VHH binders against Putative potassium channel regulatory protein sup-10 (sup-10). Designs and how they scored, part 2

Target 1, 283 residues: Putative potassium channel regulatory protein sup-10 (sup-10), of Caenorhabditis elegans (q17374)
Amino acid sequence: WNSKRSFFIPDFLGSGDGTPKSKTESVIEERMEYGRMILLVCNKTCAKHRSDIPLWLKEFNQKKGYQEPETITYYYHTYRQAVSFIDTNETDVFPNLIYFIGVKRVVFNGDVNIREDVNDWIASLDQLILLEPRVYEDLNVILSDTSNCSSKYLLLADRPKCPQPSWSIVARIAQDHGIQPVKIGHPLDGLTHVLLYKRMPYLSEASCHLSVLLYENSYSDFGDDINPLVVSDWITTLLPLEEGSCPALFETYWHPIVDELTELQQIFYSAELEISERNKRPA

## First folded at step 6 (VHH; framework vhh_sonelokimab_d1)

Design A14 (from a3 with L106F)
Fold by ESMFold2-Fast, scan of step 6:
Structure A14 (fold): chain B 283 residues (1-283), chain A 125 residues (1-125)
Amino acid sequence: as target 1 above (283 residues)
Amino acid sequence: DVQLVESGGGLVQPGGSLRLSCAASGFTFSNYAVGWFRQAPGKEREFIGAITGRGGSTYYAWSEKGRFTISRDNSKNTLYLQMNSLRPEDTAVYYCAAGRSYYPSFWTEDAYDYWGQGTLVTVSS
């Protein structure tokens, strides 16, 4: 196995200037209706720095019966682009940062099994408030409802233009709406969970769902390098946030995606650890 | 409160076997990858092996493959390390550690948020 191979991200799937309403954004938006086509086109025509497919990923694709271009290109985009789930098949999903907030659902860096512990903690909080949809031009954030569910989602069209830590963006949005941000989770997951709340009487649970999920990944400093383990971790961490609020979304899209990425993570980690251990001796 | 408590350490003859246990409490054990590290006097802590929370996959330092076996019982919130064919150089304090099941780099200390107090294993010369 070769776990040191760099991966490339097709150029026109980045916003360039980080402006949500740029021409680059309109091209991406037009083609997201056909995710598979975008991935295949980018792989065949727009990819300028193609890398060989690692053996572990080729074996995973063979085991799953997936075609290499659709699976490889998906994972490349997941690494470099914000994650959002659009109405596409699991292998064609384009990632964009998803923000969720809800009185029953707390953003945290774990899977569904720790939800009971987190729910007990929520009972001690002041209150959550619904954020209204709007565009934050100076933060490159679109606050919008990107789903057919009752939950509200914040969509990050591209990497933030702001050079400050991603947490500061959430803090500023919270400040604008009179909300106090609370970090939940651990930075080592490559994803920082944030709960937004305000000291007021509780709103209806159906009307106050908005979760903030920040993707913090030190591997972003490696340019086009991709780490499928980090991507898998990010997607798996997202699953606990909304399964109870949007069963159709989780059943149709998230469960297949999480299952696929979890299996890929295990295959890649086993291969990488084996290579690493062959070369490293105990102290 | 999160707790990891190792047990089963002690004096063992060279060539002997020993089973260490690590009892976890205060968190949902099955959500966490758990592993074993050891530290000999005056040396850095080194990775022995790890097991994922849900995948049931096991990972070992290459030098320990075949001698040590990691297993877990999620119903008992317990991690085990079966150590066979022990040698004097295996003398160390053995630590169990827990980190998120899907975190990369399980062979590094940075992957683990919670650590036990350690249990001493002495292999007589």
Scores: ipSAE 0.000, ipTM 0.115, lowest interface PAE 18.1, mean pLDDT 45

Design P09 (from PB with G105S)
Fold by ESMFold2-Fast, scan of step 6:
Structure P09 (fold): chain B 283 residues (1-283), chain A 126 residues (1-126)
Amino acid sequence: as target 1 above (283 residues)
Amino acid sequence: DVQLVESGGGLVQPGGSLRLSCAASGFTFSSYAVGWFRQAPGKEREFIGAISWDSGDTYYAVSEKGRFTISRDNSKNTLYLQMNSLRPEDTAVYYCAAGSTPYLSWRYDSAEYDYWGQGTLVTVSS
């Protein structure tokens, strides 16, 4: 298996011949959302075998004008190299080798209004998908420990008075905490999506990252040069699906996986706290 | 000084293959994200693909999916582009480019890259 982060960004939503750059960037944004939704569909619902597509996904697809059978077919075709079993008529339940701990949208205060499409995108990342009940219980405990950290993730202050773009400051702080930042093209006009990630020994075959949205342009939705930071915790792990003894593999690795997820949340929290302090109004 | 030097361009027949190389010097190559662009006469530069500092992430223009493969060798300070099933419309000057950070940008904007090579010409014709 290759655990490249690009696993979660499907190529089937390509721009096609003659598509302008702005459309290509919009497709990249949708591919990031669909990457997360593919894991949700593969873990929970198959239109061929189940009728209970998650309500939020159904509503999201209706809002975007997507048709459920076509959307699920695209997800299956795109994901087939990683999850070929979803094409079978023999299995109604997917193996418990894929975990998705969703993006935890943390805070907006009443001082700033964010566009509905940005809020919808962030909300679509706020998912928790687990197939193994024991792991679900342990991860719920870990997640509940961070539930009171919501106030620490809201960064709404005047742009720092410095020559550096917001993402450069975020990248430096991430590097200081041993985290690798990856800048992805802007998901919406004036926005940049940054992934902050760190791989651990037992998660070396998986990707774990913190998703960050930054306004970098003076043409932001706020009509000024404010750079609000919206932060979400996102942890995902993809284990080899073709292992014939998946329960035995899970029994071997789930304890160190839970330990590493706990460590990652602490590291991400520390980095976000420092980013929050950096973005406060200068003296 | 930062310098990127492309090589491997030339004349190939339709359906042929070609491997381009980009030799980097004057900076810590392994610390930068790098990519490939091309430009046909009278056209703007077009993004082809990019690779992160550690080869952990790669991104391709959708029109080139499956035909082109980007790779790098940090021990040799070299970036590569493997081009297969070449077509006449692939005729262009191919440029190697480096960002100012180890991380990728998906904006497909040449302005996101700080350093550029001089280019190598690829001609696909009978």
Scores: ipSAE 0.000, ipTM 0.112, lowest interface PAE 19.2, mean pLDDT 50

Design P10 (from PB with G105N)
Fold by ESMFold2-Fast, scan of step 6:
Structure P10 (fold): chain B 283 residues (1-283), chain A 126 residues (1-126)
Amino acid sequence: as target 1 above (283 residues)
Amino acid sequence: DVQLVESGGGLVQPGGSLRLSCAASGFTFSSYAVGWFRQAPGKEREFIGAISWDSGDTYYAVSEKGRFTISRDNSKNTLYLQMNSLRPEDTAVYYCAAGSTPYLNWRYDSAEYDYWGQGTLVTVSS
């Protein structure tokens, strides 16, 4: 895999003039490096998992004119895993989505002595985290005070014996630590409400928001297959994040992501029709 | 430091059974993806099976075809590999491994695993 590090980071941050490198630019570069590591590792195993490629992804690759759709690797979600898509033939089918990898959520009472296990797990995530680093730092701060925070800890990590997250608990934790939560979705129609941190108005905040939403949708509706209705919900729910954010950053990065999700939805509907027709045939 | 120690290897007759154990110290299996690999002389390290760190779901290499069963006991911080209907081709050094990445812990090669045991030899011969 021959990726170029400078591909879009300078363009995303504006002109490549002689301005000093910002902290935001450094964070973006770190995330690009994690993305490359994920693709490199996946590429080593993709040949063994060619059978895991779904029909809709093969159709997507064919429509884009990409060669060898069997080189595309994907890891579908289960109740406890986020989906990741990669292209092992140096063609990134979802170039923006690869940088938005969700982490799992867990909430536990301080009465349960699992702090060391959780801290070990969180430390292991620093090589794979494509979320805003401050979110990770805030979670570490929450864990540092187990004696005073019995039922309000929230970790972006899923562990076998930890309770599922509660939106109310997440909101309480955000309030306790001075984080302004953002509600995504509509209370009246029963859509899943995603609590997102609106502390940092950068690309990293958009990445965090998308990762959170992707994880919640992976958990809520479908096992190892992506459902077209879920993809539709992603598109509908993600659009509100554009409003009240940094317009330049959203136009540069968010719209391409939404465009990719929209194209994916169209292909899902096409694939669903074919699958539906195949299932009507007796065998 | 973090350590994995395999045990239970040895000489076994064709058609026999063997159970391997892997004990972890310095960390807990409940927070890591864990699995079994083997390496026969002159061959690359081969994936056998793994347990997801979050769901406890198991994944196996197709070549093992139900002869091998992986399990873990988080309370004992121990991983197991039950091997049945052993064949001479199963002769290898068996390794347990733990990975820090929750997204790539299934059906994955050795690059996914950060911690490795020293291995235990299994010989299937008369």
Scores: ipSAE 0.000, ipTM 0.108, lowest interface PAE 20.8, mean pLDDT 44

Design P12 (from PB with Y103W W106Y)
Fold by ESMFold2-Fast, scan of step 6:
Structure P12 (fold): chain B 283 residues (1-283), chain A 126 residues (1-126)
Amino acid sequence: as target 1 above (283 residues)
Amino acid sequence: DVQLVESGGGLVQPGGSLRLSCAASGFTFSSYAVGWFRQAPGKEREFIGAISWDSGDTYYAVSEKGRFTISRDNSKNTLYLQMNSLRPEDTAVYYCAAGSTPWLGYRYDSAEYDYWGQGTLVTVSS
């Protein structure tokens, strides 16, 4: 995750500056938020002549009957868009299928015109829907290091250009630590504003940034309309904690823009104070 | 022997138009994605737009507000940026860049580009 080449999807699809995208690219970005997708890759010829792609293949996902955010979703792309998602050494066959889950990629190496081959491959992908041991291990260390803290709630910030694992990883680690996970796509006044601040695209980095705050007694403040989507394994890299200490948001894990330092410091101090006050109980 | 040479910069009044050119040599221009970046005084380098090796795909920064058009002529090994309705805040040194793969040019990340020109200054002032 420390290398831009380690990301499954090039960051151009997640341009935060609102660059106009095709409807297909917007749908890819939406499904990337769930951390799982089958991408149907096409060159210019198959994109121009859609009859070259079997109808059952285009509509396969509809017959799977998923009720949650689609675990398996496939999309139709032109050759140029396809190259943006695959190494040229992985496939030179079009149309083709690629499954990705977070940073992992599985290229179909059979004949896309043979339905049985595709079905067998899809069945094998269900076996790959595993909790990533490394992500679990890293999160477990962070959550264990904060076991003595009176505030425990897991806040996740979504960034569209970041490949992310499915919610199953977050749900599992939260369950193992007796906490309620919550996803926040936008800053909340005071509490999470700084932890959701964006790195601007023109700063020449494809960085994915997540922040974690642990608080046990205010999950209801976020409401029950929050639908969980994704977690980035970068959460473990960006917030390594010293054992025996509670997260010191201001001092440890943020790099403010110099001209905004005072404002950011006040937000952190206000959030830290609020969390501390909420953790107090009547004598 | 790889070179990218920008030209067409100069002083222009607010509301004016300007066309920048970037002449490429020493590599197979038609196999590279290419784009434009700018850097204003006291600011970081900013992505403007990019175009694929075959001109089929263009990608622009939203901050451009539809005022800029990128194009290329592979027969002349030249990249262009048409700039319309210029504003004082468009004052910057404009750079052209080429990526090692056709798809890197869509990125806003300058680190993904292998070759860079020396830049051409555009000043928008009355």
Scores: ipSAE 0.000, ipTM 0.113, lowest interface PAE 16.5, mean pLDDT 51

Design P14 (from PB with Y108F)
Fold by ESMFold2-Fast, scan of step 6:
Order: sequence, then structure tokens, then C-alpha cells
Structure P14 (fold): chain B 283 residues (1-283), chain A 126 residues (1-126)
Amino acid sequence: as target 1 above (283 residues)
Amino acid sequence: DVQLVESGGGLVQPGGSLRLSCAASGFTFSSYAVGWFRQAPGKEREFIGAISWDSGDTYYAVSEKGRFTISRDNSKNTLYLQMNSLRPEDTAVYYCAAGSTPYLGWRFDSAEYDYWGQGTLVTVSS
């Protein structure tokens, strides 16, 4: 469970360095905002196409004469773990649950040179997305290929350096496949969209389709720390869908997913309590 | 009063190029991230590209990658969109928009933009 927990609560237990202040309290945070990269979490076939991302980062660093900063090393390591996780079929632990895989970024306080290196790394992420069409091709393969759409997957995008496909393109592809995407969030809270697709393999194409779009409604200076509200929003989003179509089929196929998400929510709340207790000092 | 005024729209042939401009007034243009969106009849407003306050960061919708280039001139309070290799499906009203922050956060959500222009029509037809 520990290795799996790192995908759900990354670095929440380990941020003990000088804590970055809120965005209004830190001069160095005026330019630096943290978020998560685009990660496609899908079956082995789609994961194979993403093998180029770590190679591109290595080549970029060599061209620039950069030694990989800690943040790039962490991103590469997290991505390698994500590919390994999919390859080892560990998704079978919760076969109906869509796994979140994020990357963390670190706010640098006090060292202008370190901040400049981080800014270069963040710029390289934008350039990766701009120069690496395979990330978009992976998404198009998942969205357009009904055989791949039968596997659980998610696309997540976060601020400021994690783009997402145009909503009109996503909506069109979803419509072409008879999927009804659900968009949730509040723009002023820094909306991050997570799009979930699941076609029920037992249903004919004319029967029932499910899709879920999640949001993150809080800013985190610590990147990929999972907010328990995100998991709560997954559960809240899935519940209204039961009313919309095929209640008998939802009892058989969808309720297990809701149950698994409820279990994950309890794990997140327990982790928060553990952190609270760990940060206390004797009398 | 805050104003964003787009210009440069018109009728172009498929494969042609067009440069859009957006003139900003009534606010501190250089303090905000700004972007371009488009909307075709009967469709939702679609993100095209965005640029941070200092031009240090740019981002594009993947479908327009390599065809469109966003730039800004803070000394002239002007945002630009260079559009190349235009296709009939690029036919839309193009809007410039100013965000609520200097950074590219929420760049894909039109609701995150506080100020909008009236739009300029681009028609790509033979």
C-alpha cells in the first residue's frame, strides 16, 4: 500500500523544509506557481507511447548543458514509477478505481540561482508539451479508440504549466463516442480538470455511457499533494450520474467504483490525521 | 473604462495567413496574462493560446500547435496572434481576453478572464 499511497498523497509527509508562505506573503512566489503535469493513466499500450518524455527531458538538459535539478529528477522518477505501476498490473488492487499520478515541484526560498534553474525547468515543461506531440497523440488514441476507451484512464491538467486539450475537442470526441462528459469546478478557485472515461463492457453502444470530469478547487504550493476535496468531488460527481441513466446497470457496475472512491477518501482523511499527530511535540 | 479591441479579421483563402491584433486600454495591461479564444457558430468558446505578463511563458492549444503564434508588446499595450496555414474549420469569431493574474493559470477556462474584446470575425473560404 505504501508505494500506491505515493500516487495519492505525494510528499504530504515530507515537506519539512522552510515552508513557502502563501502567494500574498512571499516575494519569490510572485513568479512561481506549482502544479501537476499532464499525465495519461491508461492501459499498457498507451503507457508505451509516453516512454519518450523522460528521454526528451534528458536530451533537453544535455543541449542546454544543464545538470538535472532535483525537481526534474523527481518528475522523471515519478513518471518511471507510473509506467512501472501500469506494467506490473498493480491497477488490479482496485480494478474499478482510476489512479491519479502526479508530480511535485518545490518552491525555492532564498536562492535566486536555484529559482532560475527551476524557472528553466518549468519552461522546459511548457516546451515539452509544445514540442512533444505524442502526449496529445496518446490522448487522441485513448479518446478515439473504443478498445482503449474500455480501460479506465484519466487526463489531468493543473496550473500553471500543465495544459489540457481544448474543451471543444474533448467534447466533440466524447460526443462522437456517445459519452457525456461532466465538467465541474469554479474558475476563481483555480480549476484543474481531470477527465475520466469509462465505457461499461457489458453494455451495447446504444445502452449507457459514463464520463466524469473532476476539478481541484484549491491552490497548493506543493504541487501534487492530493486534496481530500478532490476525492470527495469524485464521489459527489459519480452519485448524480446514477440518476441520469440505467439505474439497474449502475447498481452492478458503478457502485463498486463509488465504494472504492469512498475507501480512498477515508485513507486521505487518515493521512491528514497522521500528519497532524506527527507535527505535535511533547507537552 | 477597460477596453480590449480586436482587429485584423477578414476573409482569407485556405492555406493563407492572417495577423490579429488586440489593443488594450483602461488597465495596466503589462500586469496581466492575456490570451486568445475563438467561437464558431453553435460551438463552445475554444482556447487558442495565452502569454504571461512578461512574455516569459506562452501556451497553445495542441490543435493549433505550430500554426499560430501569440506575442505581446507591453510598451504598446497590444496582444497579437499570427495565424498560418488557415483551414475552413478555423472560421470563427476570435476574442482576446485579459486574465485576473500575471500567470498562465486557468488559461483554458474562459471564466478566468475578467476582460474581453468584442471579437473579430475570421472566415476561411475558397
Scores: ipSAE 0.000, ipTM 0.103, lowest interface PAE 20.4, mean pLDDT 47

Design P15 (from PB with R107Y)
Fold by ESMFold2-Fast, scan of step 6:
Structure P15 (fold): chain B 283 residues (1-283), chain A 126 residues (1-126)
Amino acid sequence: as target 1 above (283 residues)
Amino acid sequence: DVQLVESGGGLVQPGGSLRLSCAASGFTFSSYAVGWFRQAPGKEREFIGAISWDSGDTYYAVSEKGRFTISRDNSKNTLYLQMNSLRPEDTAVYYCAAGSTPYLGWYYDSAEYDYWGQGTLVTVSS
């Protein structure tokens, strides 16, 4: 399983060692083999606009000549919005739909300093989740306070309030399934992998404030290519559509998650059409 | 208003050389990775080579390694392809392309490029 996670998570998120990869044909071919889907969906957030982006990211953009959205592709823009949630210290909280897609595309690959800064933040949040329950309870209080938009946490502005999973619950789930939560460069990896591994009854409870959906392809299924329609099918098959699973909590939190995933399916469909048109463009 | 305009194509004999140019306008050229692709009649678009925004990294199709050299001049907003030891199978329409995502190591994937030129025909024949 741990080996499976290492291949599933892009090198940028899992490396943290600061060693840049050589960009040769061989490395490009290796990346095609590791091209698997990581989908992070947040219903509502405190990220608002470019002015909320941290200073180091603004400096990176200046150095590279990047401007949002003028020079940023669809996938890069999505990732930058996700990063800005993390680094927003003070801003007006307003509802935004956001998605983060880790599919062979990593915005900050090739810059060691930026990769380290992002990985350090991810590692620090992961450490808070892995600390004693009292510290995780403090984190839960901060995450549920929509008046306090913090650079350290994602805020879900209009999600119904419910009990968040504590580290004790995550540890119990991991123990019941013989899994050790492991830091692999993502702040929610321990929780998400435990929940997805068995599609556990705690999924609805754990997701009520996080709105996190992480899933993966089988390594034997797709070879080097990712078909957007197949990805849409994977999203559908991984949704907990079982009516018998805690109906009151399921009904309250499930419909908003389905709405977000429906929008992502539409985005993947649009991407397939654009790719098809580009490849068929006449001389 | 974004434009990529290829030039330098034409008829050349086997064993000859050509230098293609691609002039860019309407976007911040120095922020983009740029590359060359070709398409022969009845075939799919094929990757030839690409160069990162800062010229620090170059990428080539393995089958053409050593015959083609890619370079760029950010002060002139221009991409170049030097082609040596040309063969009849190099006959194709050559396209330049610019993209913000290929800097992530996906330089070979035509889908990663946002802007494309109209193409310039290269014919290698006696």
Scores: ipSAE 0.000, ipTM 0.105, lowest interface PAE 18.8, mean pLDDT 46

Design P16 (from PB with R107Q)
Fold by ESMFold2-Fast, scan of step 6:
Structure P16 (fold): chain B 283 residues (1-283), chain A 126 residues (1-126)
Amino acid sequence: as target 1 above (283 residues)
Amino acid sequence: DVQLVESGGGLVQPGGSLRLSCAASGFTFSSYAVGWFRQAPGKEREFIGAISWDSGDTYYAVSEKGRFTISRDNSKNTLYLQMNSLRPEDTAVYYCAAGSTPYLGWQYDSAEYDYWGQGTLVTVSS
């Protein structure tokens, strides 16, 4: 297993008592979602169009003590994954200077009690570069405008339920500009609705950390090459992990996380059997 | 400009069959997971089935398995739903939808699909 030694841990997993957030039917019925995201992280001195950190990142850092819906925490985790990636690569890039490119839509899953804070934060999202429906054209423009930056990362945050932008097209555009994009999201992030629907509060809280671990262990491609066997393999990789080999961030939640992963694996196993049965060719 | 347009709905007698089509423009189905949902008056959207873009694997609601078949023709950029042995309770507006590659479980949730057609009405009555 090739887990990175130092991870940036989101504050929501630092809750004192180690209990998960409760979920209700009203939360399941009222959903808001943030789609696929492209992050350009570059040296502050070479940015032409957006030299300041996005307003919502400042607000999000200031509000990190508040409880947040699973989908809104996706932005926090994506930001933290970007910081972790930059820290690991020991670059002169400022981790707090991020352009959010290709944000497709805003959808939340969450607690009605924090809607006022969420609405204030969403109002700040207007400050971001939102490239849909022209995401590919606008990506070409911003990469051209930062072509003189010797230190920059193009990070792809995969929220699987959002079909755009196409990672293949993004990779081609990046190659035209001499940059290799890095995928920092994981398919497990797209399971938030399943975790909520199936009432898996521990896995829901831990999902972004688990997706980072699974990314390091299994996922290296920029495509959407995800199938039941691959997902089952990832879950199988995590299930044998005992407390002694468990990352410190999971210690308090380990047993309930294992229980929920076991249930999720059974769901995938059942669907794999169905797929296998249907794909049998006639003799 | 992304559009999904359903067609093929209409009035059919119980026990009959219908084939619904969904034409996509502004994108290709080979790059998306696509599926069918239905919604009867006053009810929530119900999942029928989906097909993944990468493997072509199909996923069906257990209650509809065997009566409905999903297929796609990537060369025509069209998704199909073959409906057999129709019953009055199948009366609904049928929608096609497109989203990312489905994970097991999420494909049943209408909230996971980003693009939707306007729907086509299927009425099953004598």
Scores: ipSAE 0.000, ipTM 0.109, lowest interface PAE 19.6, mean pLDDT 54

Design P17 (from PB with R107K)
Fold by ESMFold2-Fast, scan of step 6:
Structure P17 (fold): chain B 283 residues (1-283), chain A 126 residues (1-126)
Amino acid sequence: as target 1 above (283 residues)
Amino acid sequence: DVQLVESGGGLVQPGGSLRLSCAASGFTFSSYAVGWFRQAPGKEREFIGAISWDSGDTYYAVSEKGRFTISRDNSKNTLYLQMNSLRPEDTAVYYCAAGSTPYLGWKYDSAEYDYWGQGTLVTVSS
């Protein structure tokens, strides 16, 4: 992930000089890097849409205050180029928009000539609900919520002194697949180090690998390289075949986690009290 | 019917210059991006350069940048390729091609061009 790139990369829309890789190949590379893109498909002519839509998206993102590229717009002129990576069963309307996030795609069904339709659609797809518990009690409440049995959580561990992972990309991919992302940072060092180190050995003090823990006590170590397509493929293997088909399995996994967190809270509280007492009273 | 006719090819000595022309008919030439490709005997066709409908944007293959210049005259429905400092390696049949849109983009890929001329031979030899 190149954090120095601006949100919008207009030069990729066919300007410049040199001999780049094919645009199809470049689109695949950008998908792997950013994980999200808006594709404008043009079967014959879309000069107005090619001009207007990138402007609308730029203005939309400026209103949202996005600092890193969250949406990239591309276009295709010929049907041959479009069908090389688009399922022909998804749309027969051109020009049209397709939103890609990992391996998942959503076809726009509004009017591409209406800015508000496009902006409303993007807003619905780009809403991020990221839970960031600051104390053990907050995390325990989140992890003990089994009321619908279809709730899945992806726990993201962050280390401030390591290269920052693209939290938005991983979180949005999880959310788009119906998994609630939860970010656990250094403010919860006691929980992150003890709980995640026990489940994820790569979370040692010297490790800068990105690790994710699922509520099922399973984990994946993506290291320093987060491939959005690999993450998306992995997430789809974790989804239940049918919503609500998992009560017994979820209950079993949640109970051990809740009990362990309760023990860690007691250990933390005892240690905190001891430190506090020593600081207040010279020993 | 759409027709593209190349001309200006021939024998030229190394270090020489040559200007190719491509006359277009049967479509609204001023509404399309157009480009040049070449193919040497026994080799695959390679991209040389392309120009947008209004001459506002041009794109060149890295190996030819600075030696070749593409231009167009919409009033004459004609595309040009100015070739300077020619080398024996430039010996090839040169083709002009028209895309389906007025803009560049994937126009460096031969698959993006819908119409092709029959070609004109350029031989660079002493």
Scores: ipSAE 0.000, ipTM 0.119, lowest interface PAE 16.3, mean pLDDT 61

Design P18 (from PB with R107M)
Fold by ESMFold2-Fast, scan of step 6:
Order: structure tokens, then C-alpha cells, then sequence
Structure P18 (fold): chain B 283 residues (1-283), chain A 126 residues (1-126)
């Protein structure tokens, strides 16, 4: 799916100025086996404790004309604080931002026709259907590429409104079908990273597809925060390049994502300004 | 020959404080993520907090943030949990755990920890 394709990595992710054969690129290639990772995570927050909802989230919802969230959880990672802003009353704050479960490459138990085994397994994902799963239609081409090895494939699902950890469901389904599960980002993880990559177009209308990979993990050269400056540089750097490669798909997928990330950046920028101003005022 | 030994548990009054220690031996402590879990009678094992091996980043269960503080001392191969403002519902056996693979999304998952201590009982009661 991505292992045989060229891709563009923003400079701030440690890509090489000449040849992008850094350790960061190798790690990203392995990470891309997840496909799409969790961006924003929401659990139910008791509406009775509205005072613990972050100030910037209340202000954002008021500015956007949304009602205050009645069920939302903010996440605390003592080094970094992550926040969620998907409203569990079914109001999508950022409809184009991705919230889903990634399953890293899994291996079948070896004695079944590869394509049939995958199709049977996918057909058994009734519970993931209730979690609004989206599965890559090109899983079959990945399997064809691995025909001489134990079958390996990538499963992706989105679950914007699921209240339970999706890992338990995915792991159970995998175990029921003799599949060895691997590490996955958890729904309770917040967004700490944004990775954008460009697929080199060739011979298919899907080949200029722009994918956004959102990680909860950082690498030593990337950092652990959604930094407004970093997000700004990333957006500015990639926008003209993608428009040149495939305007039709770019217009459909990229601009809505850029708009939503720009809104997220503005929220963080406003919050930083408030904190900075408070620190300069007499106690 | 890996061993994790918890200490510092005991009886404490509501509103009190307690500091747990976990002494590690038989493995390269500084190369492992380490954390604290607890289990009350009749309940499943619950994540409390963890600290990474590479960045020293700390992670806490949301309900415990602000009351509990996790720290490590690699020179002494020791993990600590400082517990403040203790409540009767904090009564449980507290376990320390070490894993080579836990990171961000997996630090809450007990299955990702390779080594476990025997546990130390904390009772919050009058």
C-alpha cells in the first residue's frame, strides 16, 4: 500500500534535505502500516461537572454556534495535555478530522486461501460496523504482494462515537480468526503528532490520494505537542505541492482537512496567548 | 531472575498521604517503562500511572491526576508513587510493573508489562 510508493515528508519530521533515508523515514514507513491512527478521542464526561471543561473548548463551541458539550473527556498526560472536542451528542466539530482504530499488520494462521480468509474476516466485523468502520478496498492488492509469506494485511476502522476501547473488540475478532494482533494506538490517547504524506501518482485515480497520519507517539526529533508553529509550517509547505500533483482529489480531501487543522491551530494559539498574558499580570 | 518488590503499603486515614516504593533487580531498569496498577477485591486491575524509559514522560489515569505523582530513580533502580488526599475507594493492592514495549497508547494496558511485583496492600480506613 505505501511500501512501494514514494512519499513526501515535511522537513520538521526529520526528512533529509537530499535523500529521505533517515531513521525517521524508516520508522514512518513502518508506522504507515497502521494507515490512519487516532486523532481525537472522546469519552463521556459527566455533564454535572461542566466547570472542568477546558475554557478554550467552551469558547470555540460558542464561536462556531455549537451548544456546549454535554459529554466530553479531556485527557491528561502529565508531560503533555491532550484535549478532545468531539461532542458525544453527535455534533461533529471537525467532520474531516480522522478518529479511528488502526490495526498494525496482522498474520493469519497459514492454512487458508489468503483472499478468502481476509474477505471472511472482514465480513465478520459486525461489531466494527456498529463503530462505523472504513476498510481499505485495496487490501486485496496488499495480500497479492505478500503471497509468498504468511498473509499480512492492514485493517483500519473509524469510530467517532464509540464509548469503549476498540482494541478489545479488534483483538477479540483477530483472535477468533487466528490472527496475531499487534500494538495499536488507544482511543484514550490524545493527538500529539500530525504526519502528512504524499503518494506519488501513477496509473490510477487513487494514486494521487493524500493521506493524513495522526500519531499519538513522537520521535525525538519531532516533539510531543500539537505546536501551532509546527502545524503552520507543515500546512504551508505541502499545500502547493499536492495541488500540482492531483487537483481533483486534492480539492476534495486536502482543503477541508487544512481548514480544520487551521481552526485547531487557532484554538491552541488563542489558548497560548491567554496563558502568556495571565503570566504577565500581577498575581 | 527478574524481581520487583513493592513496599510502603499500610493503613492510612482518609485525607492522609502514603509513598510506595518498588525496588527492581535482575534487568536493566533504565531501559524499561515502569508503572503502577491497583486491584480492589471483586474489581479488575486498574491503571494508575506510568513513566517512560526514554523521555521520562509520565502518564496518569484521569481520575488520579493531581493526587498521585509517579517518579523513578534509575541510580537506585526504584519506582515511586506518592499518594495524597487518600479516600476509602483507594483501598486496593498496588502493583508495580515493568515492560520493554509499553508506550503512550499501551501504558494503561496491563498485558504490555513483562514483569510484575507481588503487590502491597493499601487500606484507607479509620
Amino acid sequence: as target 1 above (283 residues)
Amino acid sequence: DVQLVESGGGLVQPGGSLRLSCAASGFTFSSYAVGWFRQAPGKEREFIGAISWDSGDTYYAVSEKGRFTISRDNSKNTLYLQMNSLRPEDTAVYYCAAGSTPYLGWMYDSAEYDYWGQGTLVTVSS
Scores: ipSAE 0.000, ipTM 0.107, lowest interface PAE 20.2, mean pLDDT 44

